VH-VL binders against Flagella basal body P-ring formation protein FlgA (flgA). Designs and how they scored, part 37

Target 1, 205 residues: Flagella basal body P-ring formation protein FlgA (flgA), of Buchnera aphidicola subsp. Acyrthosiphon pisum (p57418)
Amino acid sequence: TVQKFNFFDLNKQLNIFLKKEYPLNEDSIKIIIHTPLKKNIYCRKPDFSILSNTHNLGLINILLTCSKQHYYLTVEVQSEGEYIVANRKIPRGTRIKESDLKILIGRLDVLPNNTYRKKKDVVNRISLREFFPLQPITSFMTRPFWLVKVNQQVTVIINGNNFKMSSKAKSLSNGAQNQNIRVKTNSGKIINGIINENGEVIVSP
Key: E = the ipSAE of ESMFold2; O = the ipSAE of OpenDDE; V2 = 0.75 times the mean of E and O plus 0.25 times the DockQ between their complexes.

## First folded at step 22 (VH-VL; framework fv_maftivimab)

Design e6 (from b1 with heavy chain N35H; at its last look DockQ between E and O 0.70; V2 from the best seeds 0.00; counts 0 for: pae E 2.6 > 2)
Fold by OpenDDE, look of step 22:
Structure e6 (fold): chain C 205 residues (1-205), chain A 123 residues (1-123), chain B 106 residues (1-106)
Amino acid sequence: as target 1 above (205 residues)
Amino acid sequence: EVQLVESGGGLVQPGGSLRLSCAASGFTFSYYAMHWVRQAPGKGLEWVSTISDYGGDTYYADSVKGRFTISRDNSKNTLYLQMNSLRAEDTAVYYCAKSHDYQWGDYEAFDIWGQGTMVTVSS
Amino acid sequence: DIQMTQSPSSLSASVGDRVTITCRASQSISSYLNWYQQKPGKAPKLLIYRASSLQSGVPSRFSGSGSGTDFTLTISSLQPEDFATYYCQQSYNYPTFGQGTRLEIK
């Protein structure tokens, strides 16, 4: 079938395309075409491609290809959805709790890049910056909480088929829950293991 | 002496792939977050990617997100950058860089840089 | 992303001159601003971190100041080896660099 593009159809098709191209989830999006088509176009198989060098929302350049015809579009993509902000002033070095966070709904396209969208992704992380109330939190502003620190004596648990053995070793690095870590035993042997929720290093034979 | 040495650069066609490596020496590699920064010919510096000390957290510039993958092997003191779906605009000297500190786990500054490896994407 | 704007883009100076380069952030970055020096064909070198902290091994003629959105790099007395391109970089969020300032000999 041949599709005649008008503003409505173009927006609909762009919406579909952008939802596939961007992780927009169920967010509400508004598309503003800054360079409208000068004339009606007919496309049997419309093909869209993003020409912008960035993958963020906002002003983007899109190439519409209809058979052998190319149409260049400048499109502004506004997106609205949930995002995470500080619920209070959060000092640097804070182990973030859920109560420290607030969900707001607003325009995502004007937020800092990689603003957290879900509380679960921020909870239990450490703030690398001081956050002010209602400040959006980005992934680059936090790090995992270290259960183990470098040179710390840790409990190493070796799980065998029918036995469990524990010993002490020295950590060779910082480590968070579920991270791989290297430890040095008293004998000088280096062992690899995984840090559990208690800060113990679990080693599988 | 603290040193970073990049390798793996070269000529590749658009849509192609390339894997860069960065060999670290002179410091405890596993203590530090590592980074890739690129510089197109005659242009400025552009941050590409960051990986935490243990590799649990990775970050990417929007321009490379979904195409590039940063990784590390702490046992080999080596940082990697897998580059897929390469584009002409990816043409640049790629530098690996070391975080300034490890105690706080921050990405405050890049205190050590490699010599860079040239990546050219051209048909 | 946070935009960093340096001024000037280029300048000419003589040995012994006092040189000042400015960097402006599109939003407050507190003190998370670094300065780098890059010579042709070489990797960047860290000069100043956290706006005003001098990196180890860097001559004391280099200094940084500022907070919030406006920052400055100052070379008190320009030396022959200081002719290079200088970049500011914010580390408050995902790293972004200024466009660079080329310092040339007059």
Scores: ipSAE 0.715, ipTM 0.879, lowest interface PAE 0.7, mean pLDDT 91
Fold by ESMFold2, look of step 22:
Structure e6 (fold): chain C 205 residues (1-205), chain A 123 residues (1-123), chain B 106 residues (1-106)
Amino acid sequence: as target 1 above (205 residues)
Amino acid sequence: EVQLVESGGGLVQPGGSLRLSCAASGFTFSYYAMHWVRQAPGKGLEWVSTISDYGGDTYYADSVKGRFTISRDNSKNTLYLQMNSLRAEDTAVYYCAKSHDYQWGDYEAFDIWGQGTMVTVSS
Amino acid sequence: DIQMTQSPSSLSASVGDRVTITCRASQSISSYLNWYQQKPGKAPKLLIYRASSLQSGVPSRFSGSGSGTDFTLTISSLQPEDFATYYCQQSYNYPTFGQGTRLEIK
């Protein structure tokens, strides 16, 4: 009447649970249970929970609740998928082009945090470090391409009813396309605008 | 005089929330990436979070990701850390710090630190 | 995650001594290694950035060396104000700190 729960069933159900908790669309997941469990544990409705706020890859701790019994598991979550590496040595300060990047397939659980997964997310960014061939690229090691640099004189465009007015101002920060930025006029007035594709600061009334 | 002054620490129960502020003066705040670093009593330094100069890029240590939110208001020269779902292990002195370099937009060394604000998470 | 390991964890020395503290990274971090000094109840103070560059206002008795995975902080002639805890920190990727080296008076 009460079905027995064994290691294969537990691993399979834990894999299903973790696949649901880790929305890795095209990645594979492999689960390795490091904490041994008795082969004859009776568990009608196993309940799993991750004992952290984050759903990290690699070694994690799982609470298994089986009726009134609690089991603490150390589980290894391995994942494979695509990630972005340097295709050549990339000097610091390089505006990254698609040809500078290579897609590799491999273990995601051993990569640095925030390793890029898609080339489109890296292209046109500026390297903040030198990268060596086949080195994974992380978002912490790049910045957006700035259309406006701090202290740069920029054209401010004020869009009114059916007119445009322009003026010059000094940027108070670095900024990328579509970013809100503060600029200072020659009179000392500080105004906000959005950087367009041409490095101009667009202000709406 | 270049200064960073943290505030907003205090006693909070587990699961509670707290918002830290860091007021900057004596330098152009909007030029620099900013950081939070914490130190549990009697322990070493642990990086918590980083925010870029314009606020568009944010980074978090695994221990706080999903619970803490870094933000800044460049018009007020103020850095913030919103801390939710607090745990006993979040008990620490929290320092704000500024990046050394602004010309490359780099997150290198932390050259100016505040004196810290204490956060205690206890029942 | 780039692990930083400092040696020694504690050190006793006398005023005037030459002191070295080492820091090892779990992978190459090029030269992106910083050193901080911290006294009890005080904020950390940057001493050395990018392995060997002396921060403004830091006495010349402090120096840093190394690249790749192995780094050294040297104090050429200890002064009374140098007794503190020292931390290394890599900045090649998201920051991680060494566990600290406590420098005490002998």
Scores: ipSAE 0.495, ipTM 0.765, lowest interface PAE 2.6, mean pLDDT 86
ESMFold2 (binder alone), look of step 22: mean pLDDT 92; pTM 0.946

## First folded at step 23 (VH-VL; framework fv_maftivimab)

Design ctl (from e4 with heavy chain W104S Y107S, light chain Y94S; at its last look DockQ between E and O 0.18; V2 from the best seeds 0.00; counts 0 for: pae O 3.4 > 2, placed apart)
Fold by OpenDDE, look of step 23:
Structure ctl (fold): chain C 205 residues (1-205), chain A 123 residues (1-123), chain B 106 residues (1-106)
Amino acid sequence: as target 1 above (205 residues)
Amino acid sequence: EVQLVESGGGLVQPGGSLRLSCAASGFTFSYYAMNWVRQAPGKGLEWVSTIHDYGGDTYYADSVKGRFTISRDNSKNTLYLQMNSLRAEDTAVYYCAKSHDYQSGDSEAFDIWGQGTMVTVSS
Amino acid sequence: DIQMTQSPSSLSASVGDRVTITCRASQSISSYLNWYQQKPGKAPKLLIYRASSLQSGVPSRFSGSGSGTDFTLTISSLQPEDFATYYCQQSYNSPTFGQGTRLEIK
């Protein structure tokens, strides 16, 4: 019986290495080695180090050290997963609905940074510009829905240990749910609070 | 006439602070996103910051995050850039720029620019 | 961030020449690409927005084309006032500019 010896699997080892070095939460990672290895490498304890482009997917330079041998590798890291696109033409200023969105599966590494991955992160946001069908949506392309507008009179709720007080104040900026906002009271005092689902500003002493 | 006029530039020491202003006229200031773009001497253009709408969403380049603050006063048609913890690499002409608003689709281009104000950070 | 790479970095041309400048994005930016002209000591001027839309007041000799990752700015017949530095800029995400193309007199 001929015992088959496992050859050094560079791809496997690289994958392990990259998963440790990068928060690769993608469903699928594809590693392409652009530097052809002229000879079979036998490496018992591979040591990898990133030489450049340490923070981005795509082309990276990696140094593989096997004992006293050094191999310089150009590696392309591709990622595939779900991302959010416009399901239809969406005009600027649209409060985005779930039906306005579509999930696509494809290469994430070729998409702009901050492309949304989940519909829940986009729903109820406002489009800052026109979206075309199947256009990937990024966080720079949307804004929160404003529950409070600048100069709007808002209800301020002060929650104490055993009391609840409400008053009126003027908002100094636009604000969305769960955002911190500054308001100016009738006395002229500026206070900070958090906007709740009702557009009220909650202040905790 | 649509125009933007920057002011507030000057010489500051590293670690210092400076506040830039941009006075807008000739258009409805509050309807447009406003931007700061800078250009180091002999270098290219670098986006610095954007503020949308009525002072809502703000965005910053990584190089200035935590140090710079963009704001606007629509009642005064003025855009601001508060610059703290200034570094030598912040030395540049700073332009305020109006975002383009195309009815058929906002391209987010910068269609109106100020003349720029020079900020020099040097010991 | 999306990197924008212009080509060439500089070129020399004569009045009347057809000039083409290219811009490549590191990632797809759809049609959210703008072109600017900047003369020494002056602020940039918007020429083209959304890849191919001519900004109001800009001469028709300027045109833009492209989508996705590859874009071009074309000056059909170079005029004396066109010698300047040109920048591409993507507005798909956080704005980034190309390094610029300096157009000089031959």
Scores: ipSAE 0.041, ipTM 0.631, lowest interface PAE 3.4, mean pLDDT 88
Fold by ESMFold2, look of step 23:
Structure ctl (fold): chain C 205 residues (1-205), chain A 123 residues (1-123), chain B 106 residues (1-106)
Amino acid sequence: as target 1 above (205 residues)
Amino acid sequence: EVQLVESGGGLVQPGGSLRLSCAASGFTFSYYAMNWVRQAPGKGLEWVSTIHDYGGDTYYADSVKGRFTISRDNSKNTLYLQMNSLRAEDTAVYYCAKSHDYQSGDSEAFDIWGQGTMVTVSS
Amino acid sequence: DIQMTQSPSSLSASVGDRVTITCRASQSISSYLNWYQQKPGKAPKLLIYRASSLQSGVPSRFSGSGSGTDFTLTISSLQPEDFATYYCQQSYNSPTFGQGTRLEIK
């Protein structure tokens, strides 16, 4: 037996599929299907697949597989939720504090790419752009606060069971707290370690 | 001579994988963010991905997020793009590009480009 | 994403002409706007960065201006080697390019 799926039936199934694929954690979503479907499509067991990343909002492409036949659909995913904006004018080069940030609720699908959702992810980063009040803050417009800079002489600490040894080395890159970094010793040896809160490079044996 | 040379392009089936390489010479590779930019035949330019000088911060266009992985090996002066789950719309010339900004942790303009390597995704 | 709209889509001009290409952003990008030239079969070449700064080795007949949402690339005296497609690109956030302007020499 062959079960026909008209436009409304396939759209209903697509809506159900997409709502399962997108988080509903405090966010609301709205699905708008832009691609017209031929109303007399024979499809016994429709299978939907997202051709984009499942976490993307806005316009996305969906593959409908119906037996051996493929259909390409354009769908709009609208969402509302929390996002981070500047609470004041933030000059370029500012080490961002929590008081510099404000949480707004609004349409997530129209925000700039990589807009922050949580204050904790923005605090202590350095602004790379000037922000105006209520402007969304994106990760592309910030950088980590660097505890070490490329070519900086750093202290390398090697912790053993019964000892602590330290040495000097030159950092081969910029690095933030808790990041892995490569350093070059005076002998030319390259060592990997983790940056601690004091800008020291911790090596685990 | 400042130079970027891409390799690893070719013909691949949908769902397949490729790894692109970009060999850098004539500048201190570790001081700059590096980028991939692609251009479909007869189309404009599309930014694909950026990786910062220490390799900690990576960024992707939405069209490739979750499928492509940018990486770098500063000891080999080489940038990589691992492309998985390839689709027909990924067919393009892929350019490796150096960010202009010295040690800034930023990626503004792309001042040095490679010749490009062609990726064709077709059955 | 920040949409970049170039105008015109194509343009024909004579050697010696003053040529102007415009680029409009869908939101303010301050001065984070770059211009590239691309000849057929070649990689893009950076001309102007940060709206108005001339890249090293680029002829001084190229200049850029603008801030906010409206930007202009000007070629003060068109040369035969300037036949190319020109792209603007914002770097205020995740990079996006304009659709390109094809410049043909009459």
Scores: ipSAE 0.549, ipTM 0.787, lowest interface PAE 1.8, mean pLDDT 86
ESMFold2 (binder alone), look of step 23: mean pLDDT 92; pTM 0.946

Design j1 (from e4 with heavy chain N35H; at its last look DockQ between E and O 0.02; V2 from the best seeds 0.00; counts 0 for: pae O 14.3 > 2, placed apart)
Fold by ESMFold2, look of step 23:
Structure j1 (fold): chain C 205 residues (1-205), chain A 123 residues (1-123), chain B 106 residues (1-106)
Amino acid sequence: as target 1 above (205 residues)
Amino acid sequence: EVQLVESGGGLVQPGGSLRLSCAASGFTFSYYAMHWVRQAPGKGLEWVSTIHDYGGDTYYADSVKGRFTISRDNSKNTLYLQMNSLRAEDTAVYYCAKSHDYQWGDYEAFDIWGQGTMVTVSS
Amino acid sequence: DIQMTQSPSSLSASVGDRVTITCRASQSISSYLNWYQQKPGKAPKLLIYRASSLQSGVPSRFSGSGSGTDFTLTISSLQPEDFATYYCQQSYNYPTFGQGTRLEIK
């Protein structure tokens, strides 16, 4: 059946669409529609799509398609949740410890991109810049602690159905815990594996 | 004798895709973070993307996030930029660049640049 | 993002002149400020990193100074090959460049 949707109905449908696109567990979201929609807009089957490249927080652009008519909307997605800051001044080059970090609750949409959300993701990383107290910590300002360095001899552990072998190989790159790394055996064979906490390379069939 | 050579630029219609390549030689490629920086005709420099030495952590300027993908193949000493959903404002010379330091300054400075490859998005 | 403002936008000078170009950050970037030279049709070339460190192969007439928010590139005695566009770039966080300073012959 042909129905005429007014302004309130379109806003409701937009909110439902956006809450489905931003299912943030433990985070709260608030959607603010900046572009006014006229009450008398006729839209039999409204279709919303996000024109932004990612599901970013903050200002985003939405395309509303009503049959062949297009409407461009500016929407603000605000979010609140936990994020990680420096608990004290942290000098450049520090291997970050849990005591160096503090959890704050606040607006996620105004934080720098890639601000850490969990302490576990920051602990053991090397600071690339000095951090001041209460400064949000981003992944761009840290690097992994390398357990394996290029050309380092490493132990490779190969787990099969009925066997477990260990061997020595030379690493072809730097690598941190839980990262994929390529190693070269004495025979010249290239093997891919995952670095464990001991700097060993684990290979599974 | 450190060298970076870009390739893969060209003419593309809006909404199209291109893949840029950057061949590296004369240094241990796997040690360094690598970057893409672009320059629109007659305009200044704009950082586009960064990839860490192991290829797991990538970063993008807001203007390209979700449309561009940086990657690297350390076995081929090659850096890549996959550009999708291209727009007229993406028209620029694209440079690849190397971080000058691999320990304390992964993002400090870009000490070696390629000569660039031109991407033109015409509508 | 950290905004970088260069001054002046363009500058006319003669060979032998001492020239200075300034760069101001919208927030403290400590000493994580780099300077690049770009000649027409060429890639940028790193001149100064970490505010004051001279890149290998760069003539000693180039120098950098500053910390915090205010930085200066100095060319002590301008040479014919120095006519170019100069960019500052902060590397404290996600890289951003100044708009450039075009150094032209008077």
Scores: ipSAE 0.502, ipTM 0.753, lowest interface PAE 2.1, mean pLDDT 85
Fold by OpenDDE, look of step 23:
Structure j1 (fold): chain C 205 residues (1-205), chain A 123 residues (1-123), chain B 106 residues (1-106)
Amino acid sequence: as target 1 above (205 residues)
Amino acid sequence: EVQLVESGGGLVQPGGSLRLSCAASGFTFSYYAMHWVRQAPGKGLEWVSTIHDYGGDTYYADSVKGRFTISRDNSKNTLYLQMNSLRAEDTAVYYCAKSHDYQWGDYEAFDIWGQGTMVTVSS
Amino acid sequence: DIQMTQSPSSLSASVGDRVTITCRASQSISSYLNWYQQKPGKAPKLLIYRASSLQSGVPSRFSGSGSGTDFTLTISSLQPEDFATYYCQQSYNYPTFGQGTRLEIK
């Protein structure tokens, strides 16, 4: 006996599922089901599970379970949005400026992983390799600018309640803005602090 | 706009002193090594002094060592050159310059220059 | 100190010409060589750094080559605004400049 269940809109339900599983902008994603459905599916309680262990966009395999019935689906998840590329040839070791970057709009799912999406995340970083014009820039292609260098004398600022103290110390490592760094005071004490935009080491008691 | 503006130049007698200033704007001043380069009238360029970024070391040309002192005030985005025991051969346009933007060689190239300030040492 | 010698000291050329300026270091400086352009009454302008890297905003007609002791600055097609004095500068050690090459209009 074939019982008629509620009409199951696979596209709609799949979209809901994927949005929950992936923090995707709904206005920028396209879902393509590569598995043709021969019959209308009726399902009261659809259950989706991703069979792939990858959390990447692109081609994924999904298992749809409806009661005792299982449907294996191949789904392509496309995403479009802004990403950052080199606006010009950028030599290795360059401290990247905003003018060195360009925003492009296109398929994000085909880009390398960890491609930058915003200029602010790339500006003032150092290129670890040569960039070609229009090359997408990833987090693995850049590093923070070393604002403090090893053995550099730095100003240590101790912020306390109702007082501010400054002293000199020697850096024990390279450090970038907002990074934690160890410094050795003139008394020989090693302390930890955070590097600010001025290259000072801020210590909170 | 990235800009360097020198000031403090003028006429001074031999043995006298003068202090030059360079006001920086348009970039994070404390991030970069800064430099003084001079040019005698009708002559070429001569490196004078370098100071590294925040808390950095200082370097001097042999011709000015012991007489000139380079310093910086990052809170004021200003570079200084204290010139003592001035000589006639110190007569030149003095430029302040910014280090180029790359991760190594803090003073490999000078990408930004000021307009220069003229220092004349004469009796 | 490392001595830098430019050749020639002066050069006359016409618009459209290919111009080549050479710089020789007294010892090997690897690729730590920069080129600057200076116009009368103006501050120097960086053209090339690390022997062959073109500074941002500089026209592509400028190029640099060389390593070790011998370096070359080339202007593929001279433009009216290119008449100036050019300096090489080594950054392998304490900075030193060449004596300059004056490029004048023929």
Scores: ipSAE 0.000, ipTM 0.497, lowest interface PAE 14.3, mean pLDDT 87
ESMFold2 (binder alone), look of step 23: mean pLDDT 91; pTM 0.942

Design j2 (from e4 with light chain P95I; at its last look DockQ between E and O 0.02; V2 from the best seeds 0.00; counts 0 for: pae O 9.3 > 2, placed apart)
Fold by ESMFold2, look of step 23:
Structure j2 (fold): chain C 205 residues (1-205), chain A 123 residues (1-123), chain B 106 residues (1-106)
Amino acid sequence: as target 1 above (205 residues)
Amino acid sequence: EVQLVESGGGLVQPGGSLRLSCAASGFTFSYYAMNWVRQAPGKGLEWVSTIHDYGGDTYYADSVKGRFTISRDNSKNTLYLQMNSLRAEDTAVYYCAKSHDYQWGDYEAFDIWGQGTMVTVSS
Amino acid sequence: DIQMTQSPSSLSASVGDRVTITCRASQSISSYLNWYQQKPGKAPKLLIYRASSLQSGVPSRFSGSGSGTDFTLTISSLQPEDFATYYCQQSYNYITFGQGTRLEIK
């Protein structure tokens, strides 16, 4: 059947179409139609298609097809959600703690690449830059807290069937707790292990 | 002598792939973050990618993200750039560059550069 | 991204001149600004890091200053070997180079 659609109904249908085109369970998506549609246009079944690359945020072009009529729409897709900013001025070299961070809600589509979304992903990292209050924090501006540094002599603990052995080796990389790391023994053999809470490298046979 | 030597450049068709290598010598490679920077003929410098010293954290310019992959093999003192889906706009000299700071694990300044390898994308 | 704008794009000068090149960031980058020199057919060479720290082996006639958004590279008395292209580069968040300043002999 041929049904009449007004501007409000077309907005609702466009929103439904665009939300299907974007990932499920994304943060809040807000869609703004910049091109005004004439009120009370008659359309048997509106058909929407994206003229630009799919899943771009910001300004996109939509083709609305009603029978043989074509309408070109400019639409803005905004994404809002939580992100992490500095709660104070944070000097370079700070081991970041939760009180240093603040959660803001805002436009995700205009944030710097790799801006943190959860405090837990930032806490205990080392700042590589001075952060200003309310500045978004990116992963590029931090590094892990290292328990083992490259070229560091480390204790290697080898868990055998009936015993534990320990020896010294030189680390071939930096590493945080619970990470795999390569170490070089005095004989030149390279072995892999897991860094424990004390900076020791645990090897299983 | 501290040295970085790039290789693997050449002529390739659009949509093709190349793998660049950068051989390091004269310093402890595993201490430092490593970088790729490119320069189109007659143009300025453009950062391409950075990889931290243990190889886990990588960063890319928007122009290459999803198409290029930076990697390193600390046992061979070698940095790599895998370039896929090449475009005419990727035509440039590609430089390998060493970050200067190992105490912070920082990516800030590039104190040693290779002489570059030319990549030409055309048909 | 953080945009870096150099001024001037090119300039002519004589040996012995004092030369200044400026670099402006689109947002504060604190002091995370580096300067490079590049001669034709050669790789860039680091001159100044962290706005004002002179790289080892670089002549003392080169100096850098600034913080926030505005930065300056100064050559106090230009030498024949200083005719080159100069780039600024921010490293505060990701890496961005200025478009370059070509310094030519008058």
Scores: ipSAE 0.593, ipTM 0.814, lowest interface PAE 1.7, mean pLDDT 86
Fold by OpenDDE, look of step 23:
Structure j2 (fold): chain C 205 residues (1-205), chain A 123 residues (1-123), chain B 106 residues (1-106)
Amino acid sequence: as target 1 above (205 residues)
Amino acid sequence: EVQLVESGGGLVQPGGSLRLSCAASGFTFSYYAMNWVRQAPGKGLEWVSTIHDYGGDTYYADSVKGRFTISRDNSKNTLYLQMNSLRAEDTAVYYCAKSHDYQWGDYEAFDIWGQGTMVTVSS
Amino acid sequence: DIQMTQSPSSLSASVGDRVTITCRASQSISSYLNWYQQKPGKAPKLLIYRASSLQSGVPSRFSGSGSGTDFTLTISSLQPEDFATYYCQQSYNYITFGQGTRLEIK
């Protein structure tokens, strides 16, 4: 007599597994199993593993292990959400304005990787190429706005325990907010720091 | 002494062209972004264009996009503004302005200005 | 485009007065706000950059404050040479100027 275990809801368990593996919004994802199980499976302790080396949404291969049995599943993970596109033609080298951007809602899993999801992440960046209207904008299509320029005098802030020291130095390269930069002090010493929102170079001892 | 000197202004007909120049001295020209700002008679300041040193990125006010071109020759310490398809509303004193020596502030502040050159567009 | 609105458009004051000029941005510009002084027939002069940083050579009676959308230029004690037109300027998203504030002698 075959003892029946609890009914294994593959869809439910798979959804739980994928949510752990991907930062997915439940309301915006759709899972399609392309290789459905032919028989009802009773599995007390399902174990899922992703066989693909990509963390991208879309078509993925999953191995389901139940006791000593292995099941290979092809699963499509679709996601819908907001993403950023060009609201107009944007020339190369443009400092992007908010009005240059538009929010669209659609399939995220079919968009280019690293497509921006929020306007705030794109505004004030520089376009590296020409954008056409309604073109999705990715992080590879923009660069940060430079706060510090090569040979520029910058304020270096050294934060220590119970002290703060500031000095002047010359930047050895261009840099944007939160970027690492090398500066040369008046004494000729080269030090590394991070550029803050004010264009200061923060150095931690 | 840090100095900017504009030239090239004058009277032009609507639809005409004019090229402004700005000669820089007293500072390392190639290290700084440069700017054009204009002021119509009796009116306020209006930013026209900016050119950065790195990468040569250029920016324009919507009012001049497609008509004006900012450029620079670092070997000559000179900033240029090519103005095409001039309109009556382009009549203004045009100032050349150096971006600030940025330390902890915005380098897009303009710390040095030229005396300005007058551009009059009239039939 | 970011709109900069100065208040007031004109102001009459006397020597020794404390003067305050306000600049409001149509959206947040963080601290990317500069102040200029312009006298008739002259080019503008930078007074304050990055909202509150005093430009070298500018008298300490000038000060700037604010962040986000609301900014203020203050002259603690007005001097005769301070009668001029003042402009705010944002550089957060492209560059735009306020319409100017004309400071006249009362």
Scores: ipSAE 0.007, ipTM 0.507, lowest interface PAE 9.3, mean pLDDT 87
ESMFold2 (binder alone), look of step 23: mean pLDDT 92; pTM 0.947

